VHH binders against o28486. Designs and how they scored, part 20

Target 1, 243 residues: o28486
Amino acid sequence: MIGIIGGTHILEIKVLKDVEETRIETPYGTAEIDVGRVDGIDVAIIQRHGKRKDKPPHRINHAANFYALKSLGVKYVIGMGSVGALREEYSLPSLIIPHDYIDFFSGVTIYNDSLVHVTPGFDEYLREVLVEVARKISSFPVIDKGVYFQTRGPRLETKAEIAMIKSFADCVGMTAGSEATIARELGLSYAIVCTMDNYAHGIKNQSIDYREIVEKAKENARECLKIVEEAVKKVWEEKIQRT

## First folded at step 6 (VHH)

Design f12 (framework vhh_7b18_3)
Fold by ESMFold2-Fast, scan of step 6:
Structure f12 (fold): chain B 243 residues (1-243), chain A 121 residues (1-121)
Amino acid sequence: as target 1 above (243 residues)
Amino acid sequence: QVQLVETGGGLVQPGGSLRLSCAASGFTFSDYAMGWARQVPGKGLEWVSGISSGGDTYYQDSVKGRFTISRDNAKSTVYLQMNSLKPEDTAVYYCARGPYDFTWSGTFDYWGQGTQVTVSS
């Protein structure tokens, strides 16, 4: 079983069949998971904001979500998300598949009462799968590495915050660093493909239309979905079907 | 108990201005995004404008340059300044609380009772 975790538009996966909604109790809380199939491959899907969209970024229960995936036998988790671009030279829309992250604010861990150190990072195998798939089928430019800066949210960053962050990172978001940390602590392989939907505050003097932002985010999410669908098949063939 | 109470609606001639106010109570106002949506009989409910907890503002194309959203956290109030009003702006205007960034969720969890804006000659 392969895990998929995404935001607002994850439930629009058209190739998902035999969907069963389930609720899994974990030591860290309850996780809502849809179990189904992509081309006959068992997948477990989490909408990170909750099915009722009642979990803003700072309230997402990352420990419950990833523990629930682990309890279902998931080893590989593919993420998708939306980020702000921190480099003026990036063309939008585009995909970025980060190779590292900076997360000073979330403080997430499954080890509330014990001292356990993990080496953080994204899974190199899954990241390479996402890059290879994206290069083959993406209609957007593909940026095959970058540093993801995680902010706490839910507010957007100020111009001054972005001016500071852009010296150290390539894109900004509110979730992937937390997901990578918890996944690593649980022994799960995790990587993410991100749409760069807008320039972060103050990067460009770009007047963006709210209607266009909403429409682009939905269309851009579909680009990520097709990458995720193909990545699931590749991981199945290379790591699960053979073992 | 969450309450959102709109005021400031009324009858105005094309080209005129109105300022809508929404007084919020029952929650920590500064933690939430706030927005305005309108019910137009022919089009149904449409989003008009939003303001994040941090003060970032968003507008539907049809109101850009004419409407301005703002908030006063000390008064727990969000405002919609409407200038250069058109007959097409005639609607019931609702204040709404957003759970967080409008771009991500797109959902409002509490709505006011609405205030009527009529633009006619």
Scores: ipSAE 0.000, ipTM 0.140, lowest interface PAE 14.6, mean pLDDT 82

Design f13 (framework vhh_8cml_1)
Fold by ESMFold2-Fast, scan of step 6:
Structure f13 (fold): chain B 243 residues (1-243), chain A 121 residues (1-121)
Amino acid sequence: as target 1 above (243 residues)
Amino acid sequence: EVQLVESGGGLVQPGGSLRLSCAASGFTFSDYAMGWFRQAPGQEREFVAGISGSGGDTYYSDSAKGRFTISRDNAKNTVYLQMNSLKPEDTGVYFCARGPYDFWSGTFDYWGQGTQVTVSS
């Protein structure tokens, strides 16, 4: 079983067949998971904001979500997310598959009472799968590496904050660093493909209609989901089917 | 615990007016943009209008421009949608949603349960 975790629009695109909605109790809380198949391959899907979209980034229960995936036998988790671009030379929309992250604010951990050190990072095998698939399939430009800067949220960053951050990072978001940390602590492989849907505050003043933004977000989510579908097949063939 | 509660929907004749309200609780209201979305029978949810956290910026769909006005009262934790010159095409369930402070740059993360608007003679 391969895990998929995404945000807005993940549940609106019908790539999943034979869907069963489940709730899994964990020591950290309850996770809501859809279990089904992508092209005959067993997958478990989490909408990180909750199925009712009632969990903002700073309230996401990362420990419950990833523990639930582990309890289902998941080893590989593919993430999808939306990020702000920190470089004005990036064309939008585009995809970025970060190779590293900066997270000074989330403080997430499953270890409350013991000292356990993990080596942080995204899984390089999954990252390479995502890059290869994206380059083959995506109609968007693919930025095959970058540093993801995680902010706490839910407020957006100020212009001053972005002016500081852009010297150290390539995109900004609120979730992937937390997800990578918790996944590593639980012994899961995790990487993420991100859509750059907008420029972060103060990078570039582009005025667009909100209807256009909503339409682009749906279009961008579809781009990500076709990449995730193909990545699932590749991971299954290389790591799961052969064992 | 974040809550958004819509009110003010109902049945009106073409050319009529309605004022929708959304009462927000469980968060610092002025730190967030607010939006109105609608879902017509048999169709997907679509954007109608939005307002930044300060109230300084407003955004409208093409169908809403010139007919609808979004406003907010941060002291009352309420966002409003004044709908004038209503058309049968405006029929649907109207949802209030919470978004990022600068509105256009992010995702809406909390949604109300909706209020029905029916425009019919």
Scores: ipSAE 0.000, ipTM 0.119, lowest interface PAE 19.3, mean pLDDT 82

Design f14 (framework vhh_8cml_1)
Fold by ESMFold2-Fast, scan of step 6:
Structure f14 (fold): chain B 243 residues (1-243), chain A 121 residues (1-121)
Amino acid sequence: as target 1 above (243 residues)
Amino acid sequence: EVQLVESGGGLVQPGGSLRLSCAASGFTFSDYAMGWFRQAPGQEREFVAGISGSGGDTYYSDSAKGRFTISRDNAKNTVYLQMNSLKPEDTGVYFCARGPYDFYSGTFDYWGQGTQVTVSS
């Protein structure tokens, strides 16, 4: 079973079959998971904001979500999410598959009462799978590495915050650093493919049309979904089917 | 060892022109996009212009459009920035940078030391 964790449009995976909606109680809280199949492969899917979209970024229960995936026998988790671009030279929309992250603000951990140190990072095997698949099938430009800067949210960053962050990172978001940290603490392999949908505050002047944003978000989500589907097949063939 | 060496900077009056050059070595030049960035004192580095590995695609910041032209000579392993109608706000250190082959498929990973451009009386 391969895990998939995504945002608002993750549940629009049309190739998902035999779907069972499940709630899993964990020591950290309840997680909502859809279990089903993609091209005959067992997958467990989490909408990180909740099915009712009632969990903004700062209220996502990362520990419950990833513990629930672990309890289902998941070892590999593929993420998808939206980020702000910090590089003026990036074309939008585009994809970025970060190789590292900076997270000073979330403070997430499953270790409340004990001192345990983990070496943080994204899983390089999964990252390379995502890069290879994206380069082969993506209609968007693919940025095959970068540093992800994690903010808490839910507010957007100020111009001053972005002026600081852009000296150290390539994209900004509110979830992937937390997910990578908790995944590592639980012994899960995790990497993420991100859509860059907008430039972060102060990088460029943008006149934003709400209708255009909605249309772009739908199209961008579809791009990530096809990459996730192919990545699932590749991981299953290389790491799971052989076992 | 990847090396990027800029030249052509200097002092010019408003309305003047300069041509910057960046000589590259230590990699297959035509496999990489190249870009020009600038940094004024106390400010962040800003993208100015970029060119794909083949030279077929060029990209400009809004401040550079219509005034600056990026080009490359893959036989000479050199990228150029022709700057016309220079303004005081164009003052800064100009950096050459190596990017991915198709400009959009990755980030800039190697940087030159920079060359100073000053536009003032």
Scores: ipSAE 0.000, ipTM 0.097, lowest interface PAE 21.5, mean pLDDT 83

Design f15 (framework vhh_8cml_1)
Fold by ESMFold2-Fast, scan of step 6:
Structure f15 (fold): chain B 243 residues (1-243), chain A 123 residues (1-123)
Amino acid sequence: as target 1 above (243 residues)
Amino acid sequence: EVQLVESGGGLVQPGGSLRLSCAASGFTFSDYAMGWFRQAPGQEREFVAGISGSGGDTYYSDSAKGRFTISRDNAKNTVYLQMNSLKPEDTGVYFCAAGPYDFTWSGSEYDYWGQGTQVTVSS
């Protein structure tokens, strides 16, 4: 079984067949997971904001989500998410598959009473699978590395915050650093493919229609999903199918 | 000083076997993922096989899976590539490389490279 974790638009794209909606109790809380098949391959899908979309970024229960995936026998988790671009030279829409992150705000950990040090990062095997698949099938430009800066949210960043952050990072989001940290602590392999849906505050001075933003975000989510679908097949063939 | 030294290459007939070794020194071997790459005449360097620092995870290119096996001995600071059912298409210079604890499929992410050992598969 391969894990998939996505944001708001994952539930609008019908990729999953033979779906069973499940709730899994963990030591950290309850996780909502859809279990089913993508191209005949068993997958577990989490909408990180909750099926009712009631978990804004700063309230996502990362520990419960990833513990539940681990309890289902998942070892490989493919993320998808939306980020703001920090480089004016990046074309939008495009994909970025970050190789590192900066997260000073989340403070996430599964270790309440124990001192355990993990080496943080994205899984490099899974990241390279995403890069290879994206380069082969994406219609968007693919940025094959970058530093992801995580903010707490849910508010957008100020111009001053972005002016500081852009000196050290390539895209900004609210979730992937937390997901990478918790995955590493649980011994899960995790990497993420991100759509760059907008320029971060102050990178470009543009007036964009709200409905155009929503439509592009949905269209961009579909691009990520086709990459995830192919990545699932590749990971299953290389790491899971042992016959 | 970091060194990676490959050995075990040679000339073999189609269907034959070779075992490559790569001896590492100058760094904490178990902290690094190890990979094998090859380069055929007139072609770009390509990934063949990788193994995590602990040895718990392995990854193979499509051309290598089912025929090649990567392994490591952290006590001896050595990584191995057992190559079976060799084909003329396997001819090339084989390089070992060391990278981050979690390995990548792409050669661009590896920190240290050996000098290479020639493998020739010909009748």
Scores: ipSAE 0.000, ipTM 0.105, lowest interface PAE 20.4, mean pLDDT 83

Design f2 (framework vhh_7pa5_2)
Fold by ESMFold2-Fast, scan of step 6:
Structure f2 (fold): chain B 243 residues (1-243), chain A 121 residues (1-121)
Amino acid sequence: as target 1 above (243 residues)
Amino acid sequence: QVQLVESGGGMVQPGGSLRLSCAASGFTFSDYAMSWVRRAPGKGPEWVSGISGSGGDTYYADSVKGRFTISRDNAKNTLYLQMNSLKPEDTALYYCARGPYDFYSGTFDYWGQGTQVTVSS
């Protein structure tokens, strides 16, 4: 079973069959997971904001989500999300597959009462799979490396905050650093493919219609979905079917 | 078809109050979190406030905490934003949106047309 975790548009994956909605109780809370198949491959899918879209970034229960995936036998988790671009020279829309992250704000951990040190990071095997797939099938430019800066949210960053962050990172978001940290603590392999469809506050000021922004986000999400679908097949062939 | 229609905007002096409303139709309102998002002159969109489907959980941007109150009436399919102690910096188009705010992830499915709030002396 391969895990998939994404935002608002993850449940629009078109090739998903035999879907069963499941609630899994964990030591950290309850997680909502859809279990189904992609081309005969068992997958478990989480909408990180909840099926009712009632969990803003700072209220996502990362520990419950990833523990539930582990309880289903998941070892590999493929993430999908949106980020703000921190480089004025980036062409939008584009994809970025970060290789590292900076997270000083989330403070997430499953180790409440014990001292355990993990080496943080994204899984390099999954990251390479995502890069290879994206380069072959993406209609967007693919940025195959970058540093993800995690903020807490839900507010957007100030211009001063972005001026600080852009010196050390390539994109900004509110979820992937937390997901990577918890996945590592639980012994799960995790990497993420991100869309950049907006510049972070103060990088560029463009007069854009809100409806156009929403339409672009939906269109851009479809690009990530096809990459996630192909990555699932590749991981299954190389790591699950073969073993 | 999903439709969100905002009302209640207008001109007000600093320190004044306004109550915005959003009439929702075309979906089961109580199943969805709802938000208010604003766009100030010359600026990008800023998430202001969010409320869970049941109304049990509310969230606020730091810039409006203690001054704004979000609420909903699920029997009337209506979302509200009570704005108190208004400041010139609150001048913006205010949009009703379906979803919690995570603008980078595109968590909003549908938007209203917006209602203008102008705070000036």
Scores: ipSAE 0.012, ipTM 0.320, lowest interface PAE 8.9, mean pLDDT 84

Design f3 (framework vhh_7pa5_2)
Fold by ESMFold2-Fast, scan of step 6:
Order: sequence, then C-alpha cells, then structure tokens
Structure f3 (fold): chain B 243 residues (1-243), chain A 122 residues (1-122)
Amino acid sequence: as target 1 above (243 residues)
Amino acid sequence: QVQLVESGGGMVQPGGSLRLSCAASGFTFSDYAMSWVRRAPGKGPEWVSGISGSGGDTYYADSVKGRFTISRDNAKNTLYLQMNSLKPEDTALYYCARGPYDFTWSGTFDYWGQGTQVTVSS
C-alpha cells in the first residue's frame, strides 16, 4: 500500500477505483482516509484539508494523518501540493520537486512528552522517482530540486516576508515541511511534487488574487496527478512487487 | 539512440506563419512528453511549449499563448509547432526536446535536435 497526500484538488479528479472511505483513530486524533486502487495498486489517499475542506493549513493534523497511514502498513508516502515561485526566472506553470526545506514556524512533532532528535529531510529515493517520472511525462517545465520555505498560513505572505524568504528558498508553501518532519519521526519515506501556480507576493508587479491562484492550482493539479500516478507504479514495481 | 530532427524554419514578415516539424527516432515516442525551446541571438534558452505523450495536454509560455499551437502525430513519430501572427521577437533557433524543458539545458544536446532557424523581419 502506497500513501498519497494531496490538497483540495485531489478529489476533483477521480484517480481511485474500489474506494472505501474510512476514519482511523490515532493517539493524535482522527484521520480521514480513502483506500482503493490506482491501476490495480493498493493506495491510501488523504485530502490534507479534510473531505469537508474544514482544515485550513494551520489546522491540519499532520500527526494523525501520517500515523493513520503507518497503521495501514504504508511505508512510502507521495505528496502533491501547490506553491508560490520565489524566482522570477522560473516559467509558470512548472513543477518543482524540493530536496530540502526551511520550517521555523510550525513546531510540529509527535514527541510531546519525550526528547527525540530526528535528522529532517525529504526521502531521496522517492524524490528521485518523482524527478525521473516528471522528466519523462511532464507537459510543462521541471525544476528538479529546490528549497521549500514553509509558512504557517492561512493568510498569504506580505511583500516584505517574500523579500526576506527569496534569499534562502526557491518556493513557498504551508504544508510540506510539516509533512516531511512528521513522516521522518514516524519512520515513513516522504517526498512531494509541487506545482508552481503563481509568483509569490512581490516577485512580479502583478496583484495577488486568491481566486486566480485557486483556479491555476486546479488546472495544474491534473499534471501533478499524472506524475503521482506513474510514481506510484514505479515505487510498487521497485519496492513492493519485487520480493 | 535518441535522434530529433527539426525542419520548417525560414524567413517571414511580421504577421506571417510557419509550421515547424520534429522527426523523432530511437525511443517510444508516445511514452514521452515533448517540448519546443528557442534561443534568440545573444540570449539564453526560452521554453515555448510542451505537450503530453498522448497529445491531450498542451501548455504554452505567455509570450506565445494564443499564437502558437503544439501538436503531435504519434503514428509518424512527429512533433509540430504551428506559429501564427509571428513577431520580430520570435526570431530564434527553435529546438525540439524529448521531455519537459530542463532549466540546466544550456550545455545539453543528447535529447535535443539540431534546431531550425526562424527569422521574422520587415
């Protein structure tokens, strides 16, 4: 079983067959998971914002979500998300597959009552799978590495915040750093493919319109889902089907 | 061995049209996304357009959106770029590439064609 975690747009395109909707109680809260198949491969899918879209970025229960995936026997989790571009030389739309992250704001951990140190990061095997697949089938440009800067949300960043962040990162989002941290703490392999759907506030002279960002993310999510589907097949062939 | 051969370039006046072709061999054409990339005199490479392996998904750079159309014929292993309403700014050497544009391209020709010159002048 391979895990997939995505945003609001994952449920607008039906990629899953034989769907069973389930709720799993964890020590950290309840997670909503759809289990089913993609091309005959067992997958567990989480819509990170909740099926009712009731969990904005700052209220996502990352610990419950990833613990629930682990309880189902998931080892490999493929994320998809939407990010703002921090480099004006990047073409939009494009995909970025970050190799590292900066997260000073979330403070997420499953270790509330004990001192445990993990080495943070994305899983390099999964990241390389995503890069290889994207370089083969992506219809728009691919950036094969970058630093993801996580903000808390749900508000968009100010121009001043972006002016600071762009010196240290390549894209900005609200979820992947938290997901990578919790996945590592639980012993799960996690990497993410991101659509760059807009330039972050102040990178271009364009005004920021949240409605436009959402529309672009929805349009571009189809491309990201193709990458995720092929990555699932490749991981299954290399790590699960092979004895 | 992967081979890509572009053709169809030439000289046209502003407002004119050209159709570029790229003949592909050495790989299963329908399994790969394909791109058009251009390099203008004295400038770096610029992504123009991309198309999925099936041809069902197409994307364009803002500079050409509404004027250029990318398409493919998987039975003929051929990629096309229909260029309408050409501008002097479109003057460049146009390359066919296997897969999406790679921002590290400037030194890589293994999966790129030789290019075909498009000149738009009044």
Scores: ipSAE 0.515, ipTM 0.792, lowest interface PAE 2.1, mean pLDDT 86

Design f4 (framework vhh_7z1x_3)
Fold by ESMFold2-Fast, scan of step 6:
Structure f4 (fold): chain B 243 residues (1-243), chain A 121 residues (1-121)
Amino acid sequence: as target 1 above (243 residues)
Amino acid sequence: QVQLVETGGGLVQPGGSLRLSCTASGFTFSDYAMSWVRQAPGKGLEWLSGISGSGGDTYYADSVKGRFTISRDNAKNTLYLQMNSLQPDDTAVYFCARGPYDFWSGTFDYWGQGTQVTVSS
């Protein structure tokens, strides 16, 4: 079983069949997961914002979501999400598949009162799968690495915040660092393909509007969906069918 | 609408130098990253160098690092490539392109028509 975690429109995967809606109780809370098949391959899908899209980024229960995936036997989790571009040289829309992250704000962990050290990061195998698939099938430019800067949200970053962050990172978002951290703590492989839908505040001399960001993310989500669908097939063939 | 026009190509001896120019029109030039890409006879596209919209950041493929210099003049809407220590393997059609410097050719949205550079004795 391969895990998929995405934002708005992840549930619009056209090839998803035999869908069963499931609620899983975890030590960290309840997770809502759809279990189904993509091209005969068992998948478990989480809409990170909730099925009613009522969980803003700062209220996502990352521990419950990833624990639930683990309880279903998932080992590989493919993410998709929207980010702001921190480089004016990036043309939009485009894709970025980050290789590292900076997360000083989320403080997420599954360890309540035990000291456990994990080596943080994205899974390099899954990242390479996403890069290879994106290069072959995407109509968007593909940036094959970068540093993801995690903010808490839900507010957009100020110009001053972006001026600071752009010295150290390539894109900014509110979820992937938390997801990577919790996945690693649970022993799950995780990587993400991101659409760069807007320049972060102050990168260009343009007004920034939350509604425009949401609309662009919606239009661009379909590009990520086709990549996730093909990545699922590749991971199954290389890691699950053969083991 | 959008146009990119390359000039400055020609025949040069090994070890020689050339400076290519690309004049842009139809968009706000300073808002976009620009790249140089080449195609040698019988080969695919090879990304060479990219420059940010402000000109503050530049990047180079290993094959040209230390020999080629990318620059831009936003007041003139012009992109440049200074090519030094030219080798026969640098023989190619050189294109300017609008788009990210993502180190992978074919991801750009607008291309010039190209200018031929031939390096031979």
Scores: ipSAE 0.000, ipTM 0.118, lowest interface PAE 18.2, mean pLDDT 82

Design f5 (framework vhh_7z1x_3)
Fold by ESMFold2-Fast, scan of step 6:
Structure f5 (fold): chain B 243 residues (1-243), chain A 121 residues (1-121)
Amino acid sequence: as target 1 above (243 residues)
Amino acid sequence: QVQLVETGGGLVQPGGSLRLSCTASGFTFSDYAMSWVRQAPGKGLEWLSGISGSGGDTYYADSVKGRFTISRDNAKNTLYLQMNSLQPDDTAVYFCARGPYDFYSGTFDYWGQGTQVTVSS
């Protein structure tokens, strides 16, 4: 079983068959998860904002989500998400598959009463799979490396915060650092493919039409879904290849 | 077909009050967080307030906290913004939006047409 975790459009994946909507109790809370098949491959899918889309980034229960995936026998988790671009030279829309992250704000951990030191990071095998697949099938430019800066939200960053962040990171988001940390603590392999649909606030001083950004996000989510589907097949062939 | 329609805008004097409404159709309203966002003349979009699907959690921008109140009536598929102690700098087009989920991705997935609020003498 391969895990998939995504944002608002993940549940629109039309190749998913034999879907069972489940609710899994964990020591960290309840996770909502859909179990089904993509091209005959068993998958477990989580919409990180909840099925009611009522969990803003700072309210996502990362520990419950990833514990639930582990309880189903998942070892490999493929993420998809959206980020703000921190570099003016990036063309938009584009894809970025980060190789590292900075997360000083979330403070997430499954270890409450014990001292466990993990070395955080994205899984390099999964990251390479995502890069290879994206380069092969994507219609968008693919940025095959970058540092992801995680903010907590829901407020946007101040001008001073943006000035600091852009000095040492390539994209900004509110979720993938937390996901990578918890995945590592639970012994799960995790990597993410991100769409860059807009520049982070403060990078460009130009008029923004948020309705246009929303429509682009829908198109970009479809592009990202086909990459996730193909990555699932590749991971299954190389690491599982059963049934 | 998802549709959001704002009403209740208009001209008010400084210190006055106004209540905006947003009627939703084409989806299960109670399943979604909703927001109010405004755009003042010549300025960008400013998120003002959000409410969870159940109505149990509400959030406010500092600029409106204590003056504006967000609420919803899930039986009527309607979102409200009660605006008190209005100031000239509250003059803007006010939008109803579905979300937020993730602010960096444009995950407000549907927007209303907007309703004009003008605060002047």
Scores: ipSAE 0.012, ipTM 0.311, lowest interface PAE 7.8, mean pLDDT 84

Design f6 (framework vhh_7z1x_3)
Fold by ESMFold2-Fast, scan of step 6:
Formats: C-alpha cells, structure tokens, sequence
Structure f6 (fold): chain B 243 residues (1-243), chain A 122 residues (1-122)
C-alpha cells in the first residue's frame, strides 16, 4: 500500500477505484483516510486539511495522519502541495521537488515524553522517482532540488520575513517540513512534489488577484496529480511488486 | 453554519473615510485568519488586507498600505476595515473572507460574505 497526502485538490484523483472512506483512531487523534486502488495498486489517501478542507495548516494533526498510514502497512508516502516561490527568476507555474527543508517553527514530534533523535530529510529514492516522472510527463518547468522553508501559518509572511528567508531557501510553505519530520520518526519514506503558483510576499510588487490565483491553482493541481499517479506505479513496480 | 455578514458600505466623496464591519458566526473566530478582498466593476478579485487569528499580525496590498487599517475584535466575532483617503479607484464590492487555509499564495478562501458596495464619487 502506498500513501498519498495532499491539500485542496488531492481528492480529485480520477483514476482512484473501489474507494472506501474510513476513520482510523490513533494515539494522537483520529485520521480520515480514503483507501482504494490506482491501476490495481492499493493506495491510502489523506487530505491534510480534512475531508471538508477546514483544518488550517497550524491545526493539521500530522502525527495522527502519518500514524494511520503506518497502521495500514504503508512504507512510502508521496506528498503534493502548493508553495510560494522565493526567487524572482523562477517561471510560474512551475514544479519544485525539494531536497531539504528548514523548520524551526512547527516543533512537531511523536515523542512527547522521550528523547529520540532522527536524521531529518526527504527520502532520496522517492525524490528521485518524482524528479524522473515530472521531467518525463510535466509541461511545467521542473526544478529538481531546493530548500523548503516551513512557516507555522495560517498568517501570511511579512515582506521582512520573506526578505530574510529568500537568501537561504527556494520556496515557502506550511506543511512539508512537519510531514517529513513525522514520517521519518515513524519510519516512513516521504517526499513531495510542489506547485509554485505565486511569488511570496515582496518578491513582486503587484496586488494579488485571488480569483485568478484560485483558477490557476485548480489547473496547476492537475499537473501534480498526473505526476503522483505515475510515481505510485513506479514505486509499486520497483519496491513492492518485486518483494 | 459558517456565516460572514458585511456592513458599512455606501457612497462617500473623494478624500473621505468609511469603516466596514464583518460579523462572523458558526466557528471559533479567533482560530482563523481573516481577509478583505474587493472586486471593481469588470475586474478580478484583489486581495487588500489580512489579519492573523490573534490580531498580532496584519498585512496589506501596496495599493492600500497607509490608507486602510484592518483590525478585529475577537470578543465580538467582528472584523473591521478602516478606509481613509478614499479615491474613485477604490470603488468596488468589498468582501470579508475566511482564510486562506491552505498555503495563502494559492488564494483559497473557504467562506465569503455577500459583499458590500463602496462607491467613491463626487
């Protein structure tokens, strides 16, 4: 079983068959998961903001979500998400598959009452799968590495905050660093493909037309869904089918 | 049910001031960032200002910075926009919106008010 975790548009995966909606009770809370099949491959899908898309970034229960995936026998988790671009030279829309992250704000851990050290990071095998698939099938520019800067949210970053972080990061978001940390603590392999839909605050000197951005984000999500679907098949063939 | 209700719109002369209010119900108001967004006739939505759930952080589009002030009263579940030095170009329908809830640059708002008309003319 391969895990998939995404935001606003993840539940629009059209090739998902035999879907069962389920709730899994974990030591960290309840997780909502859709279990089904993509091309005969068992998958478990989580909408990180909840099925009603009403859990803001700072309220996402990362521990419950990833523990639930582990309880279903998931080893590999493929993420998708939306990020702000920190470099004016990036063309938008584009894809970025980060190789590292900075997260000083979330403080997430499953180890509430014990001292356990993990080596943080994205899974390099999954990252390479996502890069290979994206370069093969995406019509967007593919940025095959970068540093993801995680903020707590839900507020927007100030121009001063963006001015600070843009010197040492390539994109900014509110979720992937937390997901990578919790996944590593639970022994799960995790990587993410991100759409860069907008420039972060202060990178461009224009007002934001949110109606246009929402319309573009829906179009852009389709590119990520294609990549996730193909990555699932590749991981199945290389790591699961042959065991 | 989540509900956002705007009041305070109307006709004002150039250089004048107006204060918009948005009353929220059906959710824990202090847990959510709130925004003001406007739409001028025949144009798209323009984000103007956002405020964190606690009210500690505020953000403004360059077009309104220094003229508009966003604030909130969490005890009254009310969001405000104080608009000063109004210009004809500020004529638009003004919306109160909850969020955004996913990464803000995606511009996703989950609940919107009905909007209130602001007309700046002599």
Amino acid sequence: as target 1 above (243 residues)
Amino acid sequence: QVQLVETGGGLVQPGGSLRLSCTASGFTFSDYAMSWVRQAPGKGLEWLSGISGSGGDTYYADSVKGRFTISRDNAKNTLYLQMNSLQPDDTAVYFCARGPYDFTWSGTFDYWGQGTQVTVSS
Scores: ipSAE 0.000, ipTM 0.179, lowest interface PAE 11.7, mean pLDDT 82

Design f7 (framework vhh_7zox_3)
Fold by ESMFold2-Fast, scan of step 6:
Parts: structure tokens; C-alpha cells; sequence
Structure f7 (fold): chain B 243 residues (1-243), chain A 120 residues (1-120)
């Protein structure tokens, strides 16, 4: 079983069959998860904001979500999300598959009562799968590396915040650092493919319109969905089918 | 022996239109995403537009609403309809198979290019 975690548009995976909606109770809370098949491959899908879309980025229960995936036997989790571009030279829309992250604000951990140290990061095998698939089938430019800066949200960043962040990172978002940290703590492999749909505040000298950001993300989500669907097949062939 | 051959470039006045064509050979054209990229004098490569094997179209913000990408799988041909051309659209336009990779500055395959000059 391969795990998939995405935002608002993840449930639009067209090739998903035999869908069963479930709720899984974990030590960290309840997770909502859909189990189904993509081309005969068992998948478990989480909409990170909840099926009712009632969990803004700062209230996502990352521990419950990833624990639920682990309880279903998932070892590999493929993420998708939307990010703001921090480099004026990037063409939009485009895809970025980050290789590292900066997260000073979330403080996320499953270890509330004990001292356990993990070395954080994205899974390099899954990252390379996403890069290979994206380069093969993407209609967007592909940026095959970058540093993801996580902010807390739900507000957008100020121009001053972006001026600071762009010295250290290539894209900005609100979720992937938390997901990578919790995945590592639970022993799961995780990587993410992101659409860059807008420039972060102050990168270009134009006003930021939240409605425009949402509309662009909707238009561009189909590219990410195709990449995720093909990555699932490749991971299954290389890591699961052989055993 | 993948080959991409562009045509349709030329000199045009601001506000004018041009249609570029690209004939592909040596691969199953219908299975691949295709795109257009350009290089203006003294500048790097810029992605312009892409079209998926399924026909979904995407455009750089600089050309959105003015350019239209299309494909004819029966003729193994990719098109770029360019309307309301601006002097800043002056560039060599390249047909490409697959996406532009920003970090490497490369494509899977690209043609030899066709020159578009927008001036009075």
C-alpha cells in the first residue's frame, strides 16, 4: 500500500477505483482516509485539510495522519502541494521537488513524553522518483531541487518576511516540513511534488490577490495529480511488486 | 533519432500575429508532452508554453491570453499561435519534447529554432 497526501484537489484522482472512506483512531487523534486502487495498486489517500476542509495549515493533525498511514502498512508516502516562488527567475507555473526544508515554527513531534532525536529530511529515493516522472510527463518546467521554507499560516507572509526568507530558500509553504518531520519520526519515506502557482509577496512588484492564488492552484493541480499517479506505479514496481 | 523541425518565424510589427509549426519524427508523438521555449538576444532560455499528451495547455504568465499552443497528432505537428506580439517577444523559438529543466537549462530534445523579430 502506497500513501498519498495532498491538499484540496487530491480527491480528484480520476483513476482511483474501489474507494472506501474510513476513519482511523490513533493515539494522536482521528484521521480521515480513503482506501482504493490506482491501476490495481492499493493506495491510502489523505486530504490534509480534512474531508470537510475544516483544518487550516496550522491545525492539521500531522501525527494522526501519518500514524494512520503507518497502521495500514504504508512505508512510502507521496505528497503534493502548492507553494510560492521565491526566485523571480522561475517561470510560472512550474513544478518544484524540494530536497531540503527549513521549519522553525511548527514544533511538530510524536514524542510528547520522551526525548528522541531524528535527522530530518525528504526521502531521496522518492524525491528521485518524482523528479524522473515529472521530467518525463510534465507540461510545466521542472525544478529538480530547492529548499522549502515552512511558515505557520494561515495568513500570507509580509514583504519583509519574504525578503528575509528568500536569502535561504527557494519556495515557501505551510505543510511539507511538518509532514517530512513526522514521517521520519514514524519511519516512513516521504517526498513531495509542489506546484509554484504564484510569486511570494514582494518577489515581483505587484499586489498579491488570494483569490487569484486559489484559482491558479486549481488550474494547475491536474499536472501534480498526473505526476503522483505515475510515481505510485513506479514505486510499486520497484519496491513492492518484487517481494 | 528524434528530430524536431520548426518553421513559421519572421519579422512582424508590434500588435501582429505569427503561427509557428514544429514537425516531429523518430518517436510516438502522441505519447509525449510538448512545449515551446524561447531565447531573446543576450538572455537565457524562457519557457513559453506546454501541452500534455492529453491536450491540457499551460502558458508562462508573460504570454498568457496572447499565445495558444495546440497539436495535431495525426500530422505529428505542434503549433504556437502568437497574437498581439510585443517587441519583448523577439527571440529564437524552440520546439521541445518534455519540460524545461531550470537548473540544467536543458530539454529532453529541442529543435534548431526559428527566429521571431517584433519591430517596426
Amino acid sequence: as target 1 above (243 residues)
Amino acid sequence: DVQLVESGGGLVQPGGSLRLSCVASGFTFSDYAMGWVRQAPGKGLEWVSGISSGGDTYYADSVKGRFAISRDNAKNTLYLQMNRLKPEDTAVYYCARGPYDFWSGTFDYAGQGTQVTVSS
Scores: ipSAE 0.167, ipTM 0.626, lowest interface PAE 5.5, mean pLDDT 86

